# VH-VL binders against q9vjs7: the designs that were tried, part 21

Target 1, 121 residues: q9vjs7
Amino acid sequence: LRYSQGTGDENCETLKSEIHLIKEEFDELGRMQRTCNADVIVNKCEGLCNSQVQPSVITPTGFLKECYCCRESFLKEKVITLTHCYDPDGTRLTSPEMGSMDIRLREPTECKCFKCGDFTR
Short names: E, the ipSAE of ESMFold2; O, the ipSAE of OpenDDE; V2, 0.75 times the mean of E and O plus 0.25 times the DockQ between their complexes.

## First folded at step 9 (VH-VL; framework fv_tezepelumab)

Design r1 (at its last look DockQ between E and O 0.16; V2 from the best seeds 0.00; counts 0 for: pae O 9.0 > 2, placed apart)
Fold by ESMFold2, look of step 9:
Structure r1 (fold): chain C 121 residues (1-121), chain A 125 residues (1-125), chain B 108 residues (1-108)
Amino acid sequence: as target 1 above (121 residues)
Amino acid sequence: QMQLVESGGGVVQPGRSLRLSCAASGFTFSKYGMHWVRQAPGKGLEWVAVISYDGSNKHYADSVKGRFTITRDNSKNTLNLQMNSLRAEDTAVYYCARETYYHYVWGTYEDFDYWGQGTMVTVSS
Amino acid sequence: SYVLTQPPSVSVAPGQTARITCGGNNIGDKYVHWYQQKPGQAPVLVVYYDSKRPSWIPERFSGSNSGNTATLTISRGEAGDEADYYCQVWDSSSDHYVFGGGTKLTVL
């Protein structure tokens, strides 16, 4: 016998979130050269996933729990330009070479429920 | 000035354990993912393990999975590597390295912008 | 697991352009990062995300990546460029970080 458990509301979704990004840039000697920041809209995964309990002949309890967690199913690269850069003394840097910084991150484009062990593949 | 200082290296027999530490200063340690990378004498670089900025996610190279444990203590700005069941092939200089960007959002960062000077581990009988 | 292949060595005359390759299956679908390691020193990031440089790295360092090959290019090679160079990727299928075997650059 196999039974499905936890069929309540699943609402695992990709949610746009506004965050403040700060990046400190150091040289090869570990000396801070600048700090850059921006407010950025990025995707995150958020929501609830149903867990399942099913009969099992191989477990001591006679049941097997399957836990599901909301996480990314696909990642997309996003390039963000941080346009507020400052030297270590807090002076705004305005040259084209030092007044901005490109950063790369991978963000979710689709979120789904996966078995919870998939966070640590 | 940013610093990463590894310690805890030494000579040990096969099958024994050793614990490495990496002391961080000069940056907001709790915002960065951290890695261990090793280099056998006269050989190339080999990635060992990663831990996310908050310690919630860890990944290991297949060669060390089940034997090594990466941990961090953000209150002490320290990264650790517990190495159990050491083998001769674990002989290397071990570097700690910082991911280039904050872990501010769900996702992974791919490159390392600052490395410590390393600590030597020798496993021999 | 994912493998990156580099030539063991590359030699160039001073002032000439050095090209160091990093081979991998569909490496053009990944972002490639490059590190310089001088004798007795820790590695230093010189190129990231295929073609970007940290602000203190000279413009002589550049990178490209397409198909099965990524390339680090060092124009106007200098004695100070002598080092081992490693390519590195993150492999999303395994969540592993992979280095190439390294290339020793000599400027003779």
Scores: ipSAE 0.014, ipTM 0.662, lowest interface PAE 7.8, mean pLDDT 83
Fold by OpenDDE, look of step 9:
Structure r1 (fold): chain C 121 residues (1-121), chain A 125 residues (1-125), chain B 108 residues (1-108)
Amino acid sequence: as target 1 above (121 residues)
Amino acid sequence: QMQLVESGGGVVQPGRSLRLSCAASGFTFSKYGMHWVRQAPGKGLEWVAVISYDGSNKHYADSVKGRFTITRDNSKNTLNLQMNSLRAEDTAVYYCARETYYHYVWGTYEDFDYWGQGTMVTVSS
Amino acid sequence: SYVLTQPPSVSVAPGQTARITCGGNNIGDKYVHWYQQKPGQAPVLVVYYDSKRPSWIPERFSGSNSGNTATLTISRGEAGDEADYYCQVWDSSSDHYVFGGGTKLTVL
């Protein structure tokens, strides 16, 4: 992986973002058992990375193009509890077993400027 | 009804290039991350590459990084894998697989719920 | 790199319970997924997120995960269950999707 060299105008950062998550559970027959949701805060990558296009004698096109994007350099797994659960009829579930749902998702822990065509996820 | 169909496999010499395609149908292709997974003859499964739902993010296994390129065309419901500088060890059945959509957030899924039947790639002198 | 270890083979008599293990360092902190693959066919997801099952997979298939071992349990084994089974995780350190080596299940 190639990281761009930071300049004064680059500002790729890990930021907090509020999102609404929804998860549905189905029984063995494919029937919806419940739907759970929550507003949660997760990390995201956002910012400006410096890209450049310059003449080059070593490329067929005569130009060297280097585009950089703000992307994740590291990810972590995060456990999130969905605290609002409802049955198929829209009734809120409040039992300890059915009233909440834990899920795991990935979020960025670090963000950097990578070449846009290169690996990040 | 959901279907993934791989194509483009064949026999090539080392150092050559090959382009695989995967045609998706029966679901909203643009909402799902897509993967390539391969299996050498008589061997286990090996993850190859992933591309996010909108193509903005890509990731590769170390074994193919710098040689393979994953792309997608959501308007055509197609996933592609450009394989350059092929090696004998790249010989495998190549599967396209759909990333699950359990969390409804791109990039947060970890498994594959639908697979194509695969296309065979043979790299030999 | 993160490594998943499976026994190369497991044998079970018809009607008995088969258990296929998947070992990994602190695998209990990861979600484990299981795939079934029969000869000449593509893999099929049978268990996801440690213990969840697709609606089209029989309830005979179950999963658990704790410590350093994940387990796929197939109760009331049938001849049709004979296949290769693969465990799989996502490794955050390398950002790789990792498969186990696979286990061949034989129903005797």
Scores: ipSAE 0.012, ipTM 0.605, lowest interface PAE 9.0, mean pLDDT 84
ESMFold2 (binder alone), look of step 9: mean pLDDT 92; pTM 0.942

Design r2 (at its last look DockQ between E and O 0.04; V2 from the best seeds 0.00; counts 0 for: pae E 5.6 > 2, placed apart)
Fold by ESMFold2, look of step 9:
Structure r2 (fold): chain C 121 residues (1-121), chain A 125 residues (1-125), chain B 108 residues (1-108)
Amino acid sequence: as target 1 above (121 residues)
Amino acid sequence: QMQLVESGGGVVQPGRSLRLSCAASGFTFSKYGMHWVRQAPGKGLEWVAVISYDGSNKHYADSVKGRFTITRDNSKNTLNLQMNSLRAEDTAVYYCARETYYHYVWGTYEDFDYWGQGTMVTVSS
Amino acid sequence: SYVLTQPPSVSVAPGQTARITCGGNNIGDKYVHWYQQKPGQAPVLVVYYDSDRKSWIPERFSGSNSGNTATLTISRGEAGDEADYYCQVWDSSSDHYVFGGGTKLTVL
């Protein structure tokens, strides 16, 4: 039996992307204290993964197709400082304590093609 | 002031369906990932499902996968949980909870920073 | 299926330090979030990303995470701290959110 996969190169890689982050900060009563934002550079997984087709006597068509998805294999913490903070009335906050906000997220440091499943990233 | 208000709980027989709703106010709903978390009477917390800010990504606990469907309507600031084929073990208080937000595919806030007060679902013959 | 294990209960005298553990395989490679739940109330986030606090949470609440154990520490325990405490992680392999079984803290 001969196997054939889809055409074209896989190009699943870690790429830099600019995103706009916004975070609303609330107090213990759920009242908004401030809204902070920034444009930041983060990593993302981007690219295409080739589907594969193989002969199979088990399927009704005699062929089995497997799909592959570009997703992260490793994540690293990134601390983002949001430098544009505003009070609930839309006034810019400039004090050292309220003029910026740190948030944490995980971003990919390595991306690979994996068989598609119920996992997303 | 931020609020999450669940509704649609009640008493239903096994095998029947129920639809829960969560009304959000006081924050930009369309920027946040949303969750359902449940708690059986006298028991601990169990995560049920998540939906991304735009509704494009959904994940379910194994105990409910294939029976429950999480959806959202960002124009109405509502989160929904369609619960089909209900079982006695689905009896719980159901909370909607907010993840900080979900701007892109490769990163999330992992904490649940605000919770509703819950709605009770009882599955009993 | 990732599992978090907590002791069912912890008791401390007033003014003493309570330590609530959360066990998991390689939990030190994850961020742990802690919730306080008082009877009849929704959970409240008290510690997140292992050791950070919301600004209204007293600094006597602290957390650590290393190896197979994360710990919530409540120094100078008081009656108002009596509650159930849950640890929680996100598990990247399943893309699921997992809670520990909960720990009832009693201050006697």
Scores: ipSAE 0.157, ipTM 0.711, lowest interface PAE 5.6, mean pLDDT 83
Fold by OpenDDE, look of step 9:
Structure r2 (fold): chain C 121 residues (1-121), chain A 125 residues (1-125), chain B 108 residues (1-108)
Amino acid sequence: as target 1 above (121 residues)
Amino acid sequence: QMQLVESGGGVVQPGRSLRLSCAASGFTFSKYGMHWVRQAPGKGLEWVAVISYDGSNKHYADSVKGRFTITRDNSKNTLNLQMNSLRAEDTAVYYCARETYYHYVWGTYEDFDYWGQGTMVTVSS
Amino acid sequence: SYVLTQPPSVSVAPGQTARITCGGNNIGDKYVHWYQQKPGQAPVLVVYYDSDRKSWIPERFSGSNSGNTATLTISRGEAGDEADYYCQVWDSSSDHYVFGGGTKLTVL
């Protein structure tokens, strides 16, 4: 079940984006074994959402800021193969076993406007 | 600017009742599902209850079902937890948490992106 | 009921990579979330999409899951990473939110 309500969209869309992915692989002792990378196409969310600021007696600042951002409403898992791998010394790995790396990423399948605001993590 | 502030904690005897409140500010409260999560002293996190953004749906952990009631007042930006028939094992810090929809959203709402600092509930004879 | 199993403690030397596991039936098919909790503080979600970078590229903290095991990986461990870490999922069968038992990470 979904317990939260999404906000309305203005022109928030799911678009394709090319990104450069880098992943490091470490052994059980925490030592780097290799670094792999690739240029890949993934989905992204992009668009405009309406935000507003209004007076409020319940906030310390006296204002309630409602910021909305174009964000993911649904994600899917995607397996991506990183095809350029290098050892810690920077030498390219070309063996079938070490020359590539599969990674699992999540990417947006749908996008909507959601509350975003300033948060600390 | 976003805040969740729990209140209402205290010391009560077994079988008694206690009402917790969570005051929300800094965001559109009525758009988010809200949760209670508790943590017994020195123990892990335990999910307690959820209420949908409009209060139309509620769900509880089996451990509190029938004894606890989660409610909200969107006009006051408040989340409440009525705890009846309290037991010793209910002793915990109680957190209110906002369900993400989403800083990073997918079809099933599983994580909590904002937490209060908690209020301590002690059930002791 | 759905159960998540974590080791009670994990130790790592500074600069080394820490890996905290979370076991659960078919957890590889679930979305797994991780929380960091330091003493006297509320939990904090630690694995998330960076909206500023608009990228899913993992940094020091990254999560993965496959089969029956989810893993939180903390690269280049720092003293400030000492905390309890909890995995969490949503179980569709019971509509319960389930936390692991927590793992105490020590940076030696």
Scores: ipSAE 0.048, ipTM 0.592, lowest interface PAE 2.6, mean pLDDT 84
ESMFold2 (binder alone), look of step 9: mean pLDDT 91; pTM 0.937

Design r3 (at its last look DockQ between E and O 0.15; V2 from the best seeds 0.00; counts 0 for: pae E 9.2 > 2, placed apart)
Fold by OpenDDE, look of step 9:
Structure r3 (fold): chain C 121 residues (1-121), chain A 125 residues (1-125), chain B 108 residues (1-108)
Amino acid sequence: as target 1 above (121 residues)
Amino acid sequence: QMQLVESGGGVVQPGRSLRLSCAASGFRFSYYGMHWVRQAPGKGLEWVAVISYDGSNKHYADSVKGRFTITRDNSKNTLNLQMNSLRAEDTAVYYCARETYYHYVWGTYEDFDYWGQGTMVTVSS
Amino acid sequence: SYVLTQPPSVSVAPGQTARITCGGNNIGDKYVHWYQQKPGQAPVLVVYYDSDRPSWIPERFSGSNSGNTATLTISRGEAGDEADYYCQVWDSSSDHYVFGGGTKLTVL
């Protein structure tokens, strides 16, 4: 990973975000078994990074473009338990086995400005 | 019950345009990032573009940047790919694919859990 | 650009264990996902986050990832496992989704 130089990290931060996660589970035949959801807090990277465009005699376009994005420099795995589960008919599942679902996701633990591809917001 | 159905493929000449669509059903479309992935005949998979769950963020492979535009209409559960300035090397089966739900919010897009059956695009003179 | 390298083909006898490798620089620091594609069909996710598995995928399919190599392991190989298998990662530096070249698995 390539870090931005200068003040590239001045506005790039690791923030907390509350989100609603939902996950479907299917059986071996591809039929939906249940849908589970929960409100959880996860980390995200947010901020502005300084990109550079300068004249260059070595590029075909005559310019050297370096784009930087606020992205994760470190990630960690997080296990989240979805505590609200429902069958395909919308009935809440309350059994210990079917009433909750653990999922794994990867979230940022640190954010920095890195070189990135073009990204349209 | 979950379905992704691509359409809009066909045969076009180089330099022409084509618009692909992907109709989603069986899940909350507006909750998921969506992708286009293509596969040239007899070749491997190549990622094309991604759009976030709300359409606020888009990213493209270098090979299609400036020529392709990905959009979505969450009210219609539809994903689209506008392909301009088509080239012979764009010939491929184009798949729409769903991003796993817990990737789209913080922008860490990784895997595709559901795929359509694809639509064939042939660019030839 | 980030590159994933797979062997073009792997052959295994029925009932034996197949191992398909995916090489990449420090790939162990990334999450690797695997897709199965049978002739004339769309890809199917078989392993995600290195070793996780969709509930509808048999436990015969497993994954590991460390160092510079990720591995898809298919135990008790069956004729129905014949397919192309692709590894895939997301590269934060380029913000690209990268697929390996694919491996054709033959069960003979």
Scores: ipSAE 0.015, ipTM 0.619, lowest interface PAE 7.3, mean pLDDT 84
Fold by ESMFold2, look of step 9:
Structure r3 (fold): chain C 121 residues (1-121), chain A 125 residues (1-125), chain B 108 residues (1-108)
Amino acid sequence: as target 1 above (121 residues)
Amino acid sequence: QMQLVESGGGVVQPGRSLRLSCAASGFRFSYYGMHWVRQAPGKGLEWVAVISYDGSNKHYADSVKGRFTITRDNSKNTLNLQMNSLRAEDTAVYYCARETYYHYVWGTYEDFDYWGQGTMVTVSS
Amino acid sequence: SYVLTQPPSVSVAPGQTARITCGGNNIGDKYVHWYQQKPGQAPVLVVYYDSDRPSWIPERFSGSNSGNTATLTISRGEAGDEADYYCQVWDSSSDHYVFGGGTKLTVL
């Protein structure tokens, strides 16, 4: 009913997440033109990464740990349409020009364990 | 009304330091990545540095790496550029610029939708 | 380091179409952003993500990007369009932002 496992498990993976996006748009004079929002599904990296333990003469315990963090290794373009746009007075905007706003983003499609502090941005 | 105002430019000798500031107002400063972009007199635009919305990530052009430090103070809505060991080729108008999208719109921080009017830095012997 | 190449100048007659090119190796795999800069002014974003426009930019400004060339197209050119135009990309491998050398548009 019980047996020894070898190396511990990592479970760093790409998961879908629902977020509420809000984007304010300003004109060239810096006046708010509209605010748009939507609930959207995006990818994120989530999971556990094993810390590495190795011999070290520097630490009191004789071991040095390196932290690993679950982060994106590959990004892909995604266009998100924000469909709830409002003027500064809170009136819903419904015209084709002003009733929606497309946001372009790069979201993770592959996630891996990296040493903490390695950034892609 | 959204505003970006640069300050701290001037005339300095080579090897000296300057600190530029960019005061932001009229938008949620702490949500946006911020950049410095420079333009030498009569020349084109050159990207200098970026700092993420929370200050945790910074990147620099090779021409300034090791000499310039970008920082931000979200409690004061200020972006800063510490410029050390200035050279004649650093002579330029320095603009602060805001990324078009804010921090939880993942992976789309490629363009700049709002720019300040710039501050002039002259490095001459 | 990634390099963007623009012609130093382009001239167009009033009412005609101007095309400003931005060359780069496999630039079609990147998103290209375009800025207009008039004398004594800060740059203004006119096209982003190859072909999108801010709502305050006239529809006669358009963009395309394929292969090794991105193009900013200004239909029905006007004297008010005289400016320097810069293309710009983000290079994900270095996390650097790269501008082209700029193109001076003259409407004669």
Scores: ipSAE 0.011, ipTM 0.635, lowest interface PAE 9.2, mean pLDDT 83
ESMFold2 (binder alone), look of step 9: mean pLDDT 92; pTM 0.945

Design r4 (at its last look DockQ between E and O 0.19; V2 from the best seeds 0.00; counts 0 for: pae O 9.3 > 2, placed apart)
Fold by ESMFold2, look of step 9:
Structure r4 (fold): chain C 121 residues (1-121), chain A 125 residues (1-125), chain B 108 residues (1-108)
Amino acid sequence: as target 1 above (121 residues)
Amino acid sequence: QMQLVESGGGVVQPGRSLRLSCAASGFTFSRYGMHWVRQAPGKGLEWVAVISYDGSNKHYADSVKGRFTITRDNSKNTLNLQMNSLRAEDTAVYYCARETYYHYIWGTYEDFDYWGQGTMVTVSS
Amino acid sequence: SYVLTQPPSVSVAPGQTARITCGGNNIGDKYVHWYQQKPGQAPVLVVYYDSKRPSWIPERFSGSNSGNTATLTISRGEAGDEADYYCQVWDSSSDHYVFGGGTKLTVL
């Protein structure tokens, strides 16, 4: 018999997810002018990362646990047009000026395991 | 009616600390990234710090990193700025400003669409 | 360490078009946001994502962005447009938000 892969293999990947975006717009006096929303498909990181244990002279137990988290290694800009805009009374706004709003998102295009609390986004 | 109200400004000596608060009302505070932006007397705008909608991600301007801490309490609709080791160059009006959906994975809405009226901080001997 | 450069002042006669520039290396690859600030008041967003307006801002305010220069254009300038104007970007490499130095618009 030979050595094998460790238990709990990593499966950190980029997956599609649907989120609901809402942006409220106010004037300079704080009066609501419209609320715009959309359901949008974006990427997110999902999966398992293996934690590591190594010897350490610093800790009382003589070991140091290194936690790894699945998170983005590369982000890409995505412009989303929110096409469902409503006035404060809940009436749909359909004019070109008021019926849509653009939102910029940064979404992951690549996900990897990194040390928890030590990331470079 | 949406409102952002800053408080906690005042006159302090260099090396001292001050805590600013921003009370939010009339909108869903927990859906928005929040910022502090400052303006020295007679000078332009300078971004200070951001905190994501859930408080999980924070960034600071190099001029304040290590001295200032941004926090939020979504249950009380408040944004805070702890300012330690204050210097003369920190003298400014401090504004809180909102940004929609700051999330380090799903991005930022990088414009500041609503601002409070500001609170003055003066650091002098 | 991204830098935005604005002229310190711009003057126009009433009814004329004002153009306020914001210079930055490859600023055309970024979205530019513009704020109006009158004395003693908080800034107010007037243009975002280069050329979009909040719903209450009149169409006289417009913006463009290409190459190394973004421009805020205010047609039919009025005395009520006198203010300081700031451009702003988000710099993805540092996650910092950067303002230009501001431009004082005078309508005379």
Scores: ipSAE 0.027, ipTM 0.671, lowest interface PAE 7.3, mean pLDDT 83
Fold by OpenDDE, look of step 9:
Structure r4 (fold): chain C 121 residues (1-121), chain A 125 residues (1-125), chain B 108 residues (1-108)
Amino acid sequence: as target 1 above (121 residues)
Amino acid sequence: QMQLVESGGGVVQPGRSLRLSCAASGFTFSRYGMHWVRQAPGKGLEWVAVISYDGSNKHYADSVKGRFTITRDNSKNTLNLQMNSLRAEDTAVYYCARETYYHYIWGTYEDFDYWGQGTMVTVSS
Amino acid sequence: SYVLTQPPSVSVAPGQTARITCGGNNIGDKYVHWYQQKPGQAPVLVVYYDSKRPSWIPERFSGSNSGNTATLTISRGEAGDEADYYCQVWDSSSDHYVFGGGTKLTVL
């Protein structure tokens, strides 16, 4: 794994982002059982990374290209409860079993400049 | 009604390339993260790669990093796996699998609710 | 790398309860999913989020997860339950999806 060398122009950061999540539950026949939603705050990676293109005598093209992208270096699990659930008719579900939906997602805890297209951590 | 159909498998020599495809139907393909999972003959399941619902995020198993590329075309409801520099140990049935809807957001997801029947890839000299 | 350990085989008599274990370091802190695979077929999700079950999966299938062991329980075992069963987790440290080695269930 290759990390980009930090320069004054790089600003890859872990930021908070508010998103609206909507999840639908379907049965085996593809019929919707319920839809649940919530507004949640999750982490994201955002920023600029320095890429380089330089002449090279060892590459067929005559250039060495190194592109870097801001992306996650570490992830954590996060459980989110969607607290607004509705049946297919649009009626809000309030039962303990159907009134909420727990989902698990992964969000970045740290962000770094990695070589683009290289998904190795 | 929901269906995943893999294709592109075959017999290749080591070092060669192969491209697998998975055709999805019966559901809104663009809403779901998709995975490739493989199974060597007589062996267990091994996760290979994942691509998010919009293709913006990808992850690979260490064993295939740098050699395999996962892509998708939501307009065609297709998932693809470009396999380069194939090795004998890549011999397996390759399944495409749909991520469960409960897990969809920015990143990768945890479990698979629908699987294709798989396509066999044999790498041998 | 994170490792899931399953017994290679489990045998039960018809009508009896089968228990398939999946061991992993602090696996109780992870969500475990289970898949059934019959010969010549693709895997089928039978339990997700430790104990949740798809509506089309019989209630005979249940799951639990605590400590270092997750368990798939199949009550009232029948011949049709003969299959390989795999546990699966996502490992945040490696960002890998990890499967257990699989357990062959035989109903004698």
Scores: ipSAE 0.011, ipTM 0.606, lowest interface PAE 9.3, mean pLDDT 84
ESMFold2 (binder alone), look of step 9: mean pLDDT 92; pTM 0.943

